# VHH binders against q84jc2, part 339

Target 1, 232 residues: q84jc2
Amino acid sequence: MSKMRNLVEEKFLEFYESWVIQLELYLHQLLIAHNNNTMSETELRHLISKLTTHHKAYYTAKWAAIREDVLAFFGSVWLNPLENACSWLTGWKPSMVFRMVDRLRKSRVVLVEAQVKKLEELRVKTKFDEQKIEREMERYQVAMADRKMVELARLGCHVGGESVMVVEAAVRGLSMGLEKMVKAADCVRLKTLKGILDILTPPQCVEFLAAAATFQVQLRRWGNRRHYVTHS
Short names: E, the ipSAE of ESMFold2; O, the ipSAE of OpenDDE; V2, 0.75 times the mean of E and O plus 0.25 times the DockQ between their complexes.

## First folded at step 22 (VHH)

Design mc10 (framework vhh_7aqx_2; at its last look DockQ between E and O 0.76; V2 from the best seeds 0.00; counts 0 for: pae E 2.5 > 2)
Fold by ESMFold2, look of step 22:
Structure mc10 (fold): chain B 232 residues (1-232), chain A 125 residues (1-125)
Amino acid sequence: as target 1 above (232 residues)
Amino acid sequence: QVQLQESGGGLVQAGGSLRLSCTTSGFTFSDYAFSWFRQAPGEEREFVGAISWSGGSTDYADSVKGRFTISRDNAKNTFYLQMNSLKTEDTAVYYCAADWIPEVLEGSPTDYDYWGQGTQVTVSS
């Protein structure tokens, strides 16, 4: 079904394209700041604030969209191993960000003992919150398997008065639970991001944000290229 | 140092109105979502209402919906709780709180980054 997505997901995808273009502009500023030792601490903090505001704006728009239709952010129920690895509740696992921190420590960023301790504490908290959400996702797996009933209701297929009311109640219940879980996962992502930025120095934050933005831009480009190639 | 300070509390008769203010410093005000909580003696701290970081959405506890209004003024680094049609049940210490996320999720009071010291509101019969 090529029209599983609706107006809500199309509107959000248009927002996302503009959002990524702006992220690319901020990436250029991050790279300049990384290579320019003449920027003051206050200038670095302002740039970091622009990036955090940009990420929060993403979630502001996303949460408005999931309020309208959370299912617009989920894939098909028949999952192969690759698709399953990419479908962790509408985003990357929050703890994945620590792989990027670890890469930076290996190559470029020197952390003092106090920073290392605080990052480990944050990693443990992030994984704990992540595991809590993962357990709730397990409870929703069976509900997602019955997605065909939800799609029939959304396409306006008339079944009957009592059957329609039962389906509508089930859709509302599923949507409410999924909205809460998606928002909870996003809050873990945002709180982990803030925690990392609070632990790192401004120059270290610039390096981290540049790496994160680079990765995110590359994922968009790979997604677009795959889509175009598979249609050709 | 981050500071949240409530003001505007006091004694008011039932049916009256009162406006609380929470002034902030030590962080970028526009980055935060804000909420009001209240606590009566011997009771747990109770959610009253919240306003998003942009001011685009608000949420209220059922017990105050329609009577209380939250607003924010980014130019003054201050947010407010307008309380109308006050009842004796509204008597409590009112706390303001800040959280870095875009919108407050319904959660425990322990989820917030920063808290104020509280201001007493007493509604007399």
Scores: ipSAE 0.446, ipTM 0.730, lowest interface PAE 2.5, mean pLDDT 79
Fold by OpenDDE, look of step 22:
Structure mc10 (fold): chain B 232 residues (1-232), chain A 125 residues (1-125)
Amino acid sequence: as target 1 above (232 residues)
Amino acid sequence: QVQLQESGGGLVQAGGSLRLSCTTSGFTFSDYAFSWFRQAPGEEREFVGAISWSGGSTDYADSVKGRFTISRDNAKNTFYLQMNSLKTEDTAVYYCAADWIPEVLEGSPTDYDYWGQGTQVTVSS
């Protein structure tokens, strides 16, 4: 059964496809920078800036799309089933990136004690923020069985003019709540990312970003091999 | 060292105009979204407006919509609050703020990375 896509889904799908292509290009640059160790501090910072800008562009587009239809992101048609299964509130789970940092530590990356301490503080904060959002999400999900939603369920297929208004109001209310939670989650993601980049040296940042981008790209590739995904 | 400095405040008559500036240093200006806040005596600090990191979007409090405009100049590391048709209720200390988050989502003061010291705006009747 083919899912009918709405306009928001179609537009964002197109955007995301292009965005991923560009991410792969940046990943290639990151890997070169990491493996050669020939780039200057300035060059590395510039590369890091390009990546952060790229991510900012994603969230700019995402939030614009969410304002129109946040529900599209809870069944993201631009992602394969594996990507969707690994999603936490329509994106990567913020605390996951600390696993990547830990992997760096097991490699050639040497973190000084001050960095380790700051990373731990950031990890604790990130987890706290995640849990807060999860609690809010739980409350919201429980609250979905409220009067408006029950009414929506009762209406079923017998929707007249007045009933349509009620349904629309209910959906709007639901969407507003979801939008708020998604944006909150995205903020935790971005703040966590910024926090890590502020703690790490430019060479370490490049390695971290390369690892993150690799994970994202490979997840997509693995998922696509397992499940046929039709894109625009 | 990070610095945000407001300027352009002062005394103005109701119906008049004023332009505030926030000059920044110590960080990459183009990477940040910017907001204006204000705080009247005895009142809580309130959101006035914001501009995205790209400058592609702006948001304003309902109380200032149509009267206030925010803009940014990346070359000067400065963003602005143009205030027209000022009212006595606009009297407050105005603060500029910076956020690495590309878009201002809720306008909460606790979400911002950097703050200015504020500039007094007084609108007389």
Scores: ipSAE 0.762, ipTM 0.880, lowest interface PAE 0.7, mean pLDDT 90
ESMFold2 (binder alone), look of step 22: mean pLDDT 78; pTM 0.787

Design mc2 (framework vhh_7aqx_2; at its last look DockQ between E and O 0.58; V2 from the best seeds 0.00; counts 0 for: pae E 2.3 > 2)
Fold by OpenDDE, look of step 22:
Structure mc2 (fold): chain B 232 residues (1-232), chain A 125 residues (1-125)
Amino acid sequence: as target 1 above (232 residues)
Amino acid sequence: QVQLQESGGGLVQAGGSLRLSCTTSGFTFSDYAFSWFRQAPGEEREFVGAISWSGGSTDYADSVKGRFTISRDNAKNTFYLQMNSLKTEDTAVYYCAAEWIPEVLEGSPSEYDYWGQGTQVTVSS
C-alpha cells in the first residue's frame, strides 16, 4: 500500500532533498578543509558559519511546516526507515553528538583540559535537558490518552458535521502539544550544537562538523540501500 | 566581550511613539534571533516581541500586537522596537535579548544567551 502524502509532506520532502544535496556539498568542503591545513582561521570560520546557517535554514523550514502539520514529522516520509528508527522526537538525539566528539579525541584531535571540562559540563546539561523533555513528552502523551483519545474514540462513532468539527478540534489540540515538544527538542539540539562549536577551535569545529555531516549522509545512504525509498 | 545596549527610552505621553534600539557587539549579529522584554514595577518580566535570525518572521505579545514593530539592521548590528500608540500600561524597563536559535519560541525551555541592561520607558497620561 502506497502511503498517500499530504501537501506538507510533499513540500518538505522537496525541501529536504535539496537541503541534503547542499549538505553534501558542504561536507565536501569540510573534508577538504580538514585535510588541507592551508586554510586561514578566517576561512575556516566562514565555512563553519555556512554550515550553521544551513542548519538554521532547516529548522526554519521545519518549524514552518510543523505549524501546518506536526504529525507529518512523526512519520517522516522524506526519511528512510533507518533514519526514522534513529530519530528522537523527529530529529537526532542531542547527546549522541558527544560520541562524535569522543571519537575525535581518539583521533589526532587534541583537546586541552579546559575544553574537556567544558564539554563534560555541556554533556551533563544536554542529558538533563533531554530527560526533562522526555518526561514532559511522556506526561503529555499519558494526559492526552486519558482526555483526548477517549474523546476521539467516542466521537468517531458519531456521524455529522458537528462531530467532525469537534474531532478536528481535538486533533488540533494534540498537534499543538506535539509541536511544543518538537520545538523544545530542536532547541536542545541547537543549543548543544552551539555549545560544542563554542568550545572547539575552528579546525576542531570543521572536523566535528565533517564527522556529523558524514554520519548523517551515510545513515541516509545505508538506509536507502537496505530499503527502497522513492521520493518522487 | 559581548554587549547589548538599549537606548531610546524616556518619557512620552499616552498615544505617542517611541523607538528603542539595541546595539550589539562581541558576537555575529546575523546568527542570532532577538527579543524584547519588559518589566513593570512589581511585575514579572514579560515577553514583548521577537524577530528571527533571518528577519523573515516576527512575533508579538497580544498586548502590543498592532502597535509595536520589531526590525533589525545587520549592517549596524542593531535591532529596534518601534512603539506606537503607547499606553500608560506600557510603562516598564525594556530589555533586549539574543538567542542563537533561528526563532524565539514562546514557551520554549530555551534560555537566552545574552541580555541588555534595560532602558526605562515611561508613558504619562
Scores: ipSAE 0.643, ipTM 0.831, lowest interface PAE 0.8, mean pLDDT 90
Fold by ESMFold2, look of step 22:
Structure mc2 (fold): chain B 232 residues (1-232), chain A 125 residues (1-125)
Amino acid sequence: as target 1 above (232 residues)
Amino acid sequence: QVQLQESGGGLVQAGGSLRLSCTTSGFTFSDYAFSWFRQAPGEEREFVGAISWSGGSTDYADSVKGRFTISRDNAKNTFYLQMNSLKTEDTAVYYCAAEWIPEVLEGSPSEYDYWGQGTQVTVSS
C-alpha cells in the first residue's frame, strides 16, 4: 500500500525533485570543466560558487521544512530505500566524504603535503564532531525512552482521549529534540564541505564536487531501478 | 584573507543608543550567519544575538531582548547591532563572528569560523 503524505512531505518532494534535476545539470558542467584545460581559474570559481549556492538552497529549504515536520526527514518519501538506508541523521555522513577525497588522490588529484596535513586535521575534527553528536543523540533517546515508558504505563491504565494527548505530547517532545540534532548534524556537514573546498585548489574542487554529485545521482538511479519483492 | 572589523563603539550615557557595525571581506557575505558577542572584564564571553544567512531569522539573549536589534546589509557586506535603552551592565567589548551555516544554534563561541577584534562599548551612569 502506498505511503500517506502530509503537506510538508508533498512540498519537499516537489522541491527535491527539481533540486536533483538542477544538480544533474551542474554535474554536466563540472564534467565539462574537468575535461577542458582552457577554463580560467575565474571560470572555475564561478562554477564552484554555483554548486555551493545550490547546496545553500537545499539546506535553507530543509531547515524551513524541519521546523514543521522533522520526522519527514527520517525515512523520506522523496528518497528511495537505498538512499534512506545510507543516511546518517537525515543526510550524508561527514566523515565518509574523506573516502571520496582519498579515492581521487589515488587516481587523478595530486595533493601537496600542506593540503594533506590540513585535510587530516579536518578529518579528525569532523570525526570528533560526529561522535559528540552521536553521544548527545544517545543520551536524548535514553531520556525519551524512559519518559515514553512511563507514559505507556499510564496509557495501559486508562482509555480514551487523555491517553491520545499524552502520546501526542511525547511525539512533539521527540520532534523538538530531533530538530536540534538534525541541525547540528547539518552544521557538521556544511563545515566539513567548506573545509574541504577551502583546502583544495579550484581544479581539485571541481573534481571533488563532480565525484560527490556523481555519487548522489548514481545512488538515486540505482535505487530507483531496484525491483521490490512485494506483489499484490 | 577573511577579515571582520567592528566599529561604532564608544562612550554613551545610560538610556542612550549606539549602533555597532561589522564590516566583512574575504568571503561571500550571503553564505554566512552572523552573531554578536560581548565580554566584560573578568567575565565569560556572552552571546548577544544572531542573524541567519538569509536574514529571515534572528535570535537574542534574554538580557537584551526588546532593546537590541541585529540586521544585515548584503550590498555593503556589513551587519549591525542597534542597541537602545543602554544600561551600565551592557558595558563590554563587543565582538562579531561568522559561521558558514543557515542560522546560528545556541550561540556557542567555540563553533565560529571567524571573529572580529572587538570594539569597546562603555555605558556611564
Scores: ipSAE 0.456, ipTM 0.739, lowest interface PAE 2.3, mean pLDDT 83
ESMFold2 (binder alone), look of step 22: mean pLDDT 80; pTM 0.803

Design mc3 (framework vhh_7aqx_2; at its last look DockQ between E and O 0.80; V2 from the best seeds 0.00; counts 0 for: pae E 4.7 > 2)
Fold by OpenDDE, look of step 22:
Structure mc3 (fold): chain B 232 residues (1-232), chain A 125 residues (1-125)
Amino acid sequence: as target 1 above (232 residues)
Amino acid sequence: QVQLQESGGGLVQAGGSLRLSCTTSGFTFSDYAFSWFRQAPGEEREFVGAISWSGGSTDYADSVKGRFTISRDNAKNTFYLQMNSLKTEDTAVYYCAADWIPEIFEGSPSEYDYWGQGTQVTVSS
C-alpha cells in the first residue's frame, strides 16, 4: 500500500536527500582529516564548523516543516524502516552519542581526566533531560487519548463541513503539542552535541563527528538494502 | 573572554522610538542565534524576541509584535532591537542573549549560553 505523500513530505524528502549527499561529502572530508595529521588546528576547527552548520541547517528546515505538518515526521517517508525504528521523537536519541564517545576512548582517543569528568556530567544531564521529555510526551499522549482522540473518533463518523472543521481544529491542537515536544527533543540533541564538541579537542571532535556521520550514513545504507525505498 | 554589551537605552516619550544594540566578542557571532529579554521592576524576566542563526527567521512576544524588530549584522558582531511606538509598559531593563541553538522559540525552556548585563529603557507618559 503506497502512502500518498503530502506536499510537506515531498519537499522535505527532496531536502533530506540533498542534505544526506552533502553529509557524505563532509564525512569524506572528516575521514581524510582524521587520517591525515597534517591539518592545522584552524583547519580542523573550520571543518568542524562546517559540520555543525550543516546540522543547524537540517534543524532549521525541520522546524520550518513541522510548523506546517509535524505529523509528517512521525511517519517520516524520507527514512527507511530501520532508520525510523531507531528514531526517538523524530530523531536520534541524544544519549546514544555517548556510546560513540566511549568507543573513541577505547580506540585512539586519549581523554584526560578532566574531559572524562565533564563528559560524565553531560551524560547525566542528557539522560535527565531525555527522561523529562519522555514523561512530558507520555502525559501528552495520555491526555490526547482521553479527550481529543475520542472527539476525533466521534466526529469522524459524521459527514459535513462543520464536522470537518472541528476535526481539523482538533488535529491542529494535537499537532501543536507534538511540535513542542519535537522541538524540545531537538534542543536536547543540539545541546548534547554542543556539549561534546566543547569538551573534546579539535582532532577528537573530527573523530567523533566522523563516527557519528558514519553511523548515520551506514544505518541508511543498511536499511535501504533490507527495504526498498523509492524516493522519486 | 565572552562579552555581550547592550547599548542605546535611555529615556523616551510614549509613542517614540529607540534602537538597542548588543555588541558581542569572544565567540563566533555567525554561529549563534540571538534574543532580547526584558525585566520590569517587580516582574519576571520575559522574552521579547529572537533572531535565528541564519537570520532567516524572527520571533516576537505578542506584546511587541508589529512594534519591535530584531536584526543582526554579522560584520559588526552586533544585533539590534528596533523599538517603535513605545509604551509606558515597555519600561524595563533589556537584556541581550546568545544561544548556539539555531532558533529560539517563545516559551521554550532554552538555556542561553551567554547574557548581557542589561540596559535601562524608560518610557514616560
Scores: ipSAE 0.613, ipTM 0.814, lowest interface PAE 0.9, mean pLDDT 90
Fold by ESMFold2, look of step 22:
Formats: C-alpha cells, sequence, structure tokens
Structure mc3 (fold): chain B 232 residues (1-232), chain A 125 residues (1-125)
C-alpha cells in the first residue's frame, strides 16, 4: 500500500465505474446497430449523439476533479496498471485513434477520396497539436525546475511561515500548470473525435465508435485479468 | 450553414445596464458551449465569460465577475450577456463564439469553432 486514496480519488473511482458500465451498455447498442442494416439515419445519429454526450460527460466530471487534485489523474487508482501504462497526459494519445480508423478502412469501411484527404489533414493537425503540448510541457518543466531549485535552497536556510508560503505558492503553480496541460490534451482528444465523426457517414461513425468502445472495454478486462492493483 | 449573430449593443451611461443576445443557427445548439469576447480599439480580443453546453457551469473574467451574467435559452437557440454596473473600460466590440468542447476555458480566440460579427457597446461617462 504505497498510496492512500483521498476524497477526490474515491469520488472519481465511483463515477468512473458507473461511466464504464454505461459505456458497455452503449457498446451493446452500437453492436446491434452495426448488425442491423435497416436502421434509419435518424436512429444512427441519435445513437452517435448518446456516445458523444457520454464522452463529454466524462470530461466534464474529470475537469471538475482536476481542479481539486490534478495529480490524482497521473497513475489513477480507478485504472488498472495496463490502462495507466497506456496513458499520455492522463488519457489515451489523441493520434492513436487514427490507427483504428486505418484498420477499419482496410477491412470494413469504404472511404471515398474526399474522406481520405480530410482524415489525413486531421491526422496531421492532431499530431501537430500533440507536439505543441509536448513542447509546452518541456518548457514548463524546465522553468519549474529552475524556480524550484532556488526556493528549495532558500527553504533549507529558513525557519517559519515565510518558507511555508513560498512552498505553497510553488505547489500551486505546479498544479495550475499541470491542470492546463491536461485540459489542453483533453481538448485535442475531443476535437479529434469530433473531426473524425464529422468526416465519416453515420454508419461509418457507428463502426468507429463500436471499435473504440470495444478497445477501451477490452483494455480494462485484459489489464484486470493479468494485473490486479488494489488500494482498498 | 452555421451563423452566430449578436444584437443589443449601443450607447449606455456608466453605471447602466445592457443585455446582449447571440442568436444561432446551422448546428445543434445544445451540443455547444458558448462564450463572449470583447475587443477595444488597438487591443486584442479578450475573454469575457462562458457557459457550458448543459448550462450548468459559467466562467467569467475577473474584471467582470459580479457585474456580468451569461445565460442560454435552448428553445430559442440563443445565449445572452447581461451587463450591469457598466464602466467606460467596458467599451468594446462584443463577439459571441461557439465551441464543441463541453466546457470553455479562458483560451485564445484561435481555438473557437464559430464566431459572430460583433456588436458595439459604448459606455459614456
Amino acid sequence: as target 1 above (232 residues)
Amino acid sequence: QVQLQESGGGLVQAGGSLRLSCTTSGFTFSDYAFSWFRQAPGEEREFVGAISWSGGSTDYADSVKGRFTISRDNAKNTFYLQMNSLKTEDTAVYYCAADWIPEIFEGSPSEYDYWGQGTQVTVSS
């Protein structure tokens, strides 16, 4: 037991467990829609809307929680070790989704030339945004190390409340910087998802969302069977 | 065909109130978060405030907290900026913006999906 759960972690664990259960229910609906060639465009768009709303609800809850404790989302207690090992800035790497699109393109999903061009443009933009975030994180880490070394040296020479206030300010600054980076990464994730769904037709969107939900559910199941880390 | 159109701007005396509206069309209104920005002559656009896609969360620039209120009316595809206790430094062109992201942070104007054309607000002493 290297780590005790705090209130933020306990609340988000409860939320996440419920969220995944609902995702599994939506996956069932996606698989029915995938196998049912008679569903109307309206029915497909309604199902797609349920999935996008579910993902937006996840980020709404996450962003509220990171305001309280952003560090809880680095090595999260609600994820198994395999899920945590696959995380990039507290979630899956946005560009990873294009591997799934490429696999669907080769096997089941027929894309026209215009869709292929738009997807490649989106892929390039997504990777550019990822690299921008990585560069900003590197600059932040350098700047924080510089300031932290100066304040830690001064703290070693100080006694009393002034040193505590300086440490508190440094911790606050680090948390604010990490929160900003996590939100930036999440925005890239959401805008990439939106971009893909705007390019694909409704039946293609259902196929993509089913594949994505299947991967997420299976990653959780594989990690739980092979590795179990409990903080209870 | 996405359209955002501001209205309700004009001349008002300091200490007065004004209500801006942003009417939208061409997208599913309930899927978007909305924000107001403003731009004074010779300055960059600055964030004023935002409202989440559900309407359950709002965020405001420190300079307007307690004086400005954002609301949305999904039935009319419209969101609003109620401006009270206006100051001469509130003089600017006010723009509405929309973003598919469920929450809006204080961000650069380059990150928003759609923009209106702006409405002038002038606060006289």
Scores: ipSAE 0.213, ipTM 0.603, lowest interface PAE 4.7, mean pLDDT 81
ESMFold2 (binder alone), look of step 22: mean pLDDT 78; pTM 0.794

Design mc4 (framework vhh_7aqx_2; at its last look DockQ between E and O 0.31; V2 from the best seeds 0.00; counts 0 for: pae E 6.2 > 2)
Fold by ESMFold2, look of step 22:
Structure mc4 (fold): chain B 232 residues (1-232), chain A 125 residues (1-125)
Amino acid sequence: as target 1 above (232 residues)
Amino acid sequence: QVQLQESGGGLVQAGGSLRLSCTTSGFTFSDYAFSWFRQAPGEEREFVGAISWSGGSTDYADSVKGRFTISRDNAKNTFYLQMNSLKTEDTAVYYCAADWIPEVLDSGPSEYDYWGQGTQVTVSS
């Protein structure tokens, strides 16, 4: 088991490090576009498409890796402890992005009334889907606790291949349930992201994506400095 | 311009089979999950089944499980609904739909980005 987890972790660590470097490069482009009012709408839409594609690539790689080892994504080796502590079902909490949109509204972003109404509708939908997942996860946690109690009783009675087979079947069931929940959460994340980008104008999308990328990059840098600062 | 076009609908006797096709253009086919919905007169559009972008996950409404099969052909930018053992209650307009959500299947019609025009399926007794 540990060798398969190490292989998945090592492959995804290499992917994630490259993915973050590319995100930082896109962030630089987003900040230039944000500060430069001479970019055409076509150019902005192409940049937004690059960011959307970059996020899709992340989830494509993640879902392939989750099929092999979903537990690697709970307390991931490619994330620092601060990043892991901020995770909700292996990623950013979907409703949190609306706080970022709200902060942009308090600064220089002007939203028309039609956009505000559509964003509120999306916020309600996102929160509803998020709560549905939380309820499903709670039910899964209760079921997992019940199975764990049964498995502990069985292990106390038997030693050998039979108890290994029962434990292995229980672990498979837990893994399948967690994979389902993580993918459901990721779909809410993707639908929320797409929904926001569809409502916002191209300049507003650039500001939103820049804010989101800045937060992710800063969270990684701050967490890494705490844990990897070298002292002589 | 994104287009989804259903074909293969028609009249069939109960117990018969029919195969619907949904031909797509204007987007990268492999990036989308696809579903079939149906709507009888006076009813809301109901979920029939869906297939993930990878083809690794399918889901079906209970009323059609074991009788209907969804498949996709990325080379032809087309996905299909094979309907076997048809019943008169399967009579409806069938719609194909596409969504940018790769792995999780969603049964709600408001969640889909693109829709076809519909094709009539009529099952006679």
Scores: ipSAE 0.037, ipTM 0.465, lowest interface PAE 6.2, mean pLDDT 80
Fold by OpenDDE, look of step 22:
Structure mc4 (fold): chain B 232 residues (1-232), chain A 125 residues (1-125)
Amino acid sequence: as target 1 above (232 residues)
Amino acid sequence: QVQLQESGGGLVQAGGSLRLSCTTSGFTFSDYAFSWFRQAPGEEREFVGAISWSGGSTDYADSVKGRFTISRDNAKNTFYLQMNSLKTEDTAVYYCAADWIPEVLDSGPSEYDYWGQGTQVTVSS
């Protein structure tokens, strides 16, 4: 069976491919910076800023696309099955980044007590926010069996002008809810990222960002090797 | 130290115009989206409008659409609220806010990173 892609999927796929290519370039720079102790703090901060800007661009594009078709992101055709399997509400799970921070600690990165405390506070907050979203999602999923959705199911068997309108309205309502949840999740992601970057020193930030980018890139590579993915 | 300072508030007659400024320091201005809020006496703080980090998008409350405009000047670390055709119901303390999230996603007071102290706007009949 050939999957028909809609316009949103096609456009975002193109965007994402380019975005990933740029991410790989930044990853290379991060790795160089990490291995080069001669870079000034100013230079490191500049590099960090470039990465954060890059991520901001992604979410700007994502949210624009979600406004048009949020459902496209629940079956992201631009991701391989492995990437999709690791996805939590259309992206990375916020709390997972603390595993990366833990890895830094294991790699002889010295965190002062104050940093450790702040990171723990952030971790707790992040988990709380995740759980809140998950509860809302569960509530939403249960609520899907409401009268409107039942009507949708009934009408799905009968194609008519009026029926189509009702179905479309129902889908719109559903999509709006999903969009809200996705954006909420993205906010937790971004706030978590910002929180981490505010706690870490510039060199530590570079290492963290390198680890994150590496994970993302490698996940894509591993998934692509396992499953054939047509990107264009 | 992070600072957000509102200015440009004051007394104006209905139908008049004001331009509020929010001058910022202590953080990278270009990395933040900015919003304006207002709070009338006895009322909850409400969203007025926002501008994205890139300046490519703006959003406004329905009550001010077509009358208010938000802009930003990265070179001056300042963003603005142009208020035209002011109404008595626009009377409030206006607050500027900054968010590292690139786009404003809701119309309520959210987890903004930084807030100004507010400036009084009074519209007389």
Scores: ipSAE 0.749, ipTM 0.876, lowest interface PAE 0.7, mean pLDDT 91
ESMFold2 (binder alone), look of step 22: mean pLDDT 79; pTM 0.795

Design mc5 (framework vhh_7aqx_2; at its last look DockQ between E and O 0.48; V2 from the best seeds 0.00; counts 0 for: pae E 3.4 > 2, unsure alone 63.8 < 65)
Fold by ESMFold2, look of step 22:
Structure mc5 (fold): chain B 232 residues (1-232), chain A 123 residues (1-123)
Amino acid sequence: as target 1 above (232 residues)
Amino acid sequence: QVQLQESGGGLVQAGGSLRLSCTTSGFTFSDYAFSWFRQAPGEEREFVGAISWSGGSTDYADSVKGRFTISRDNAKNTFYLQMNSLKTEDTAVYYCAADWIPEVLEPSEYDYWGQGTQVTVSS
């Protein structure tokens, strides 16, 4: 049978579809700002603020949803298979965003030496934080496997409501641990985003945000084309 | 350039109330989540409570839940800790902190810290 959706998945699917539509509208505004040299620094900062607010609203909604069902964010129903395949701990991998910065440097964006130094420092910090989370995820996965095997053995040896309660408590404990790791990864994403935007000038921030939004929109469209071609 | 300034600390009798303020400058206040921490002499710094960037979510340590209330006023670039039913155990230096994430997480690196304000609760 097809994948069944719970209420958390249905609610977040509705949110995410609206969120992406709004992101596309902001992308249009970013592209206009990119091509228009008459916008003031104040106007650019206002546009940048709209984008950062939009991204933070995503995480606000996500963190509320993972409180109810963190597993919904592993193989999410609101993402196509390509989007899901590109996920690292339920989102974009923080260190990979620097490849987008590198692409911009090779194309149009001119950075001064002070910016280059700060970006490299941020890249190193981001990679360090990623590696810390990856080590914790490995420990968590080992603990989940060990705990699951132990609880399955205990369940096989016990009869009655106590066994159900023990299994339910173990599952809740594992879900809470996973929730904490997902939020930690999201924190690295947010701090990396802020770090990049603090280093770049307002026009450069508009270029970066436009590139990021374009990539996200194209990943969604490309993944949907694969679905259509497969099913048509 | 960025400043967080705590105020409103002092001496109060057990059972009494105080309101702490954290006034901020040098950054866009509405972009930040805020938290209060406290530290008694010889003790580790302890989380007290936090308020999200939008003000839509608050979180409190178990030891202060029901007695302390956090709020923010984006128009005044200030956030507050209302402390009611104070106990001698609440005696500490109270710090405000700010972070650019939607809500404060533990453990977390904080972008900015205040200098602290002393709260002393007497029997």
Scores: ipSAE 0.351, ipTM 0.706, lowest interface PAE 3.4, mean pLDDT 83
Fold by OpenDDE, look of step 22:
Structure mc5 (fold): chain B 232 residues (1-232), chain A 123 residues (1-123)
Amino acid sequence: as target 1 above (232 residues)
Amino acid sequence: QVQLQESGGGLVQAGGSLRLSCTTSGFTFSDYAFSWFRQAPGEEREFVGAISWSGGSTDYADSVKGRFTISRDNAKNTFYLQMNSLKTEDTAVYYCAADWIPEVLEPSEYDYWGQGTQVTVSS
């Protein structure tokens, strides 16, 4: 059964496919940098900057798209079922990245006490922010059964002139709320990412980013093998 | 030292136009997103608009949509608020703000703020 896609979905799908390809290229560079100690600190910082810029580009595109149709991101057609299943509010769960940090510690990366302390503080903050957003989302989801949504339900499949206006109003209200939640979640993601990068040294950042990118790419590959996804 | 400095404020008649500038220093301009806020007397500070890192995305409060435009010039470390079709209700102190993340939802989360510039729209 072919899934019907709207214009926002189609555009973002195209964008994301290209974005992932570029991510894989950067991953390759990160792995080279990680395995080769010949790169200067300046070169490493430059590579880190390229990756952060790449992520910023994603969120720039995402936020433009969600302004048009945030609902597209709650059934992201550009992701496979595994990726979607692992999504928290249309993206990766911020607290998950600390697993990547833990992996660094197991892979001979030596963190000084000051770094460990800051990472723990960041972890606590990130968790707090996640919970805050989850509470807000829960409140919002409960509130979805408001007057407008009830009216929408009443209208059913019989939509006339005035009914169309009511439906549109209801959808707008819903979308606005969801957009706020998604943006809030994305802010926590970006703040967490920035926080980690600020704590780690350039070599550690490269290793972290490599680990994160590897996970993302592999998740996509695993999901695609399990569930074939046809992309336009 | 990080600095954000607003300029271009002043008195203008309703229906007129004004362009505010925010000049920045002390950080890498291209790494940051920028926002404008305003605060009228006795009112809370409110979001006016924001521009993303590359300028590829902008967001505006409903009250200023279609009238205000935000832009940035990386070469000058400056971003702007073009205000057209000004109304008396636009009277406020306007603040520029910078953050690593664009479209920050909470004003308290912004990294840096300017001192503000007065905009007065007369009838």
Scores: ipSAE 0.363, ipTM 0.714, lowest interface PAE 1.4, mean pLDDT 90
ESMFold2 (binder alone), look of step 22: mean pLDDT 77; pTM 0.782

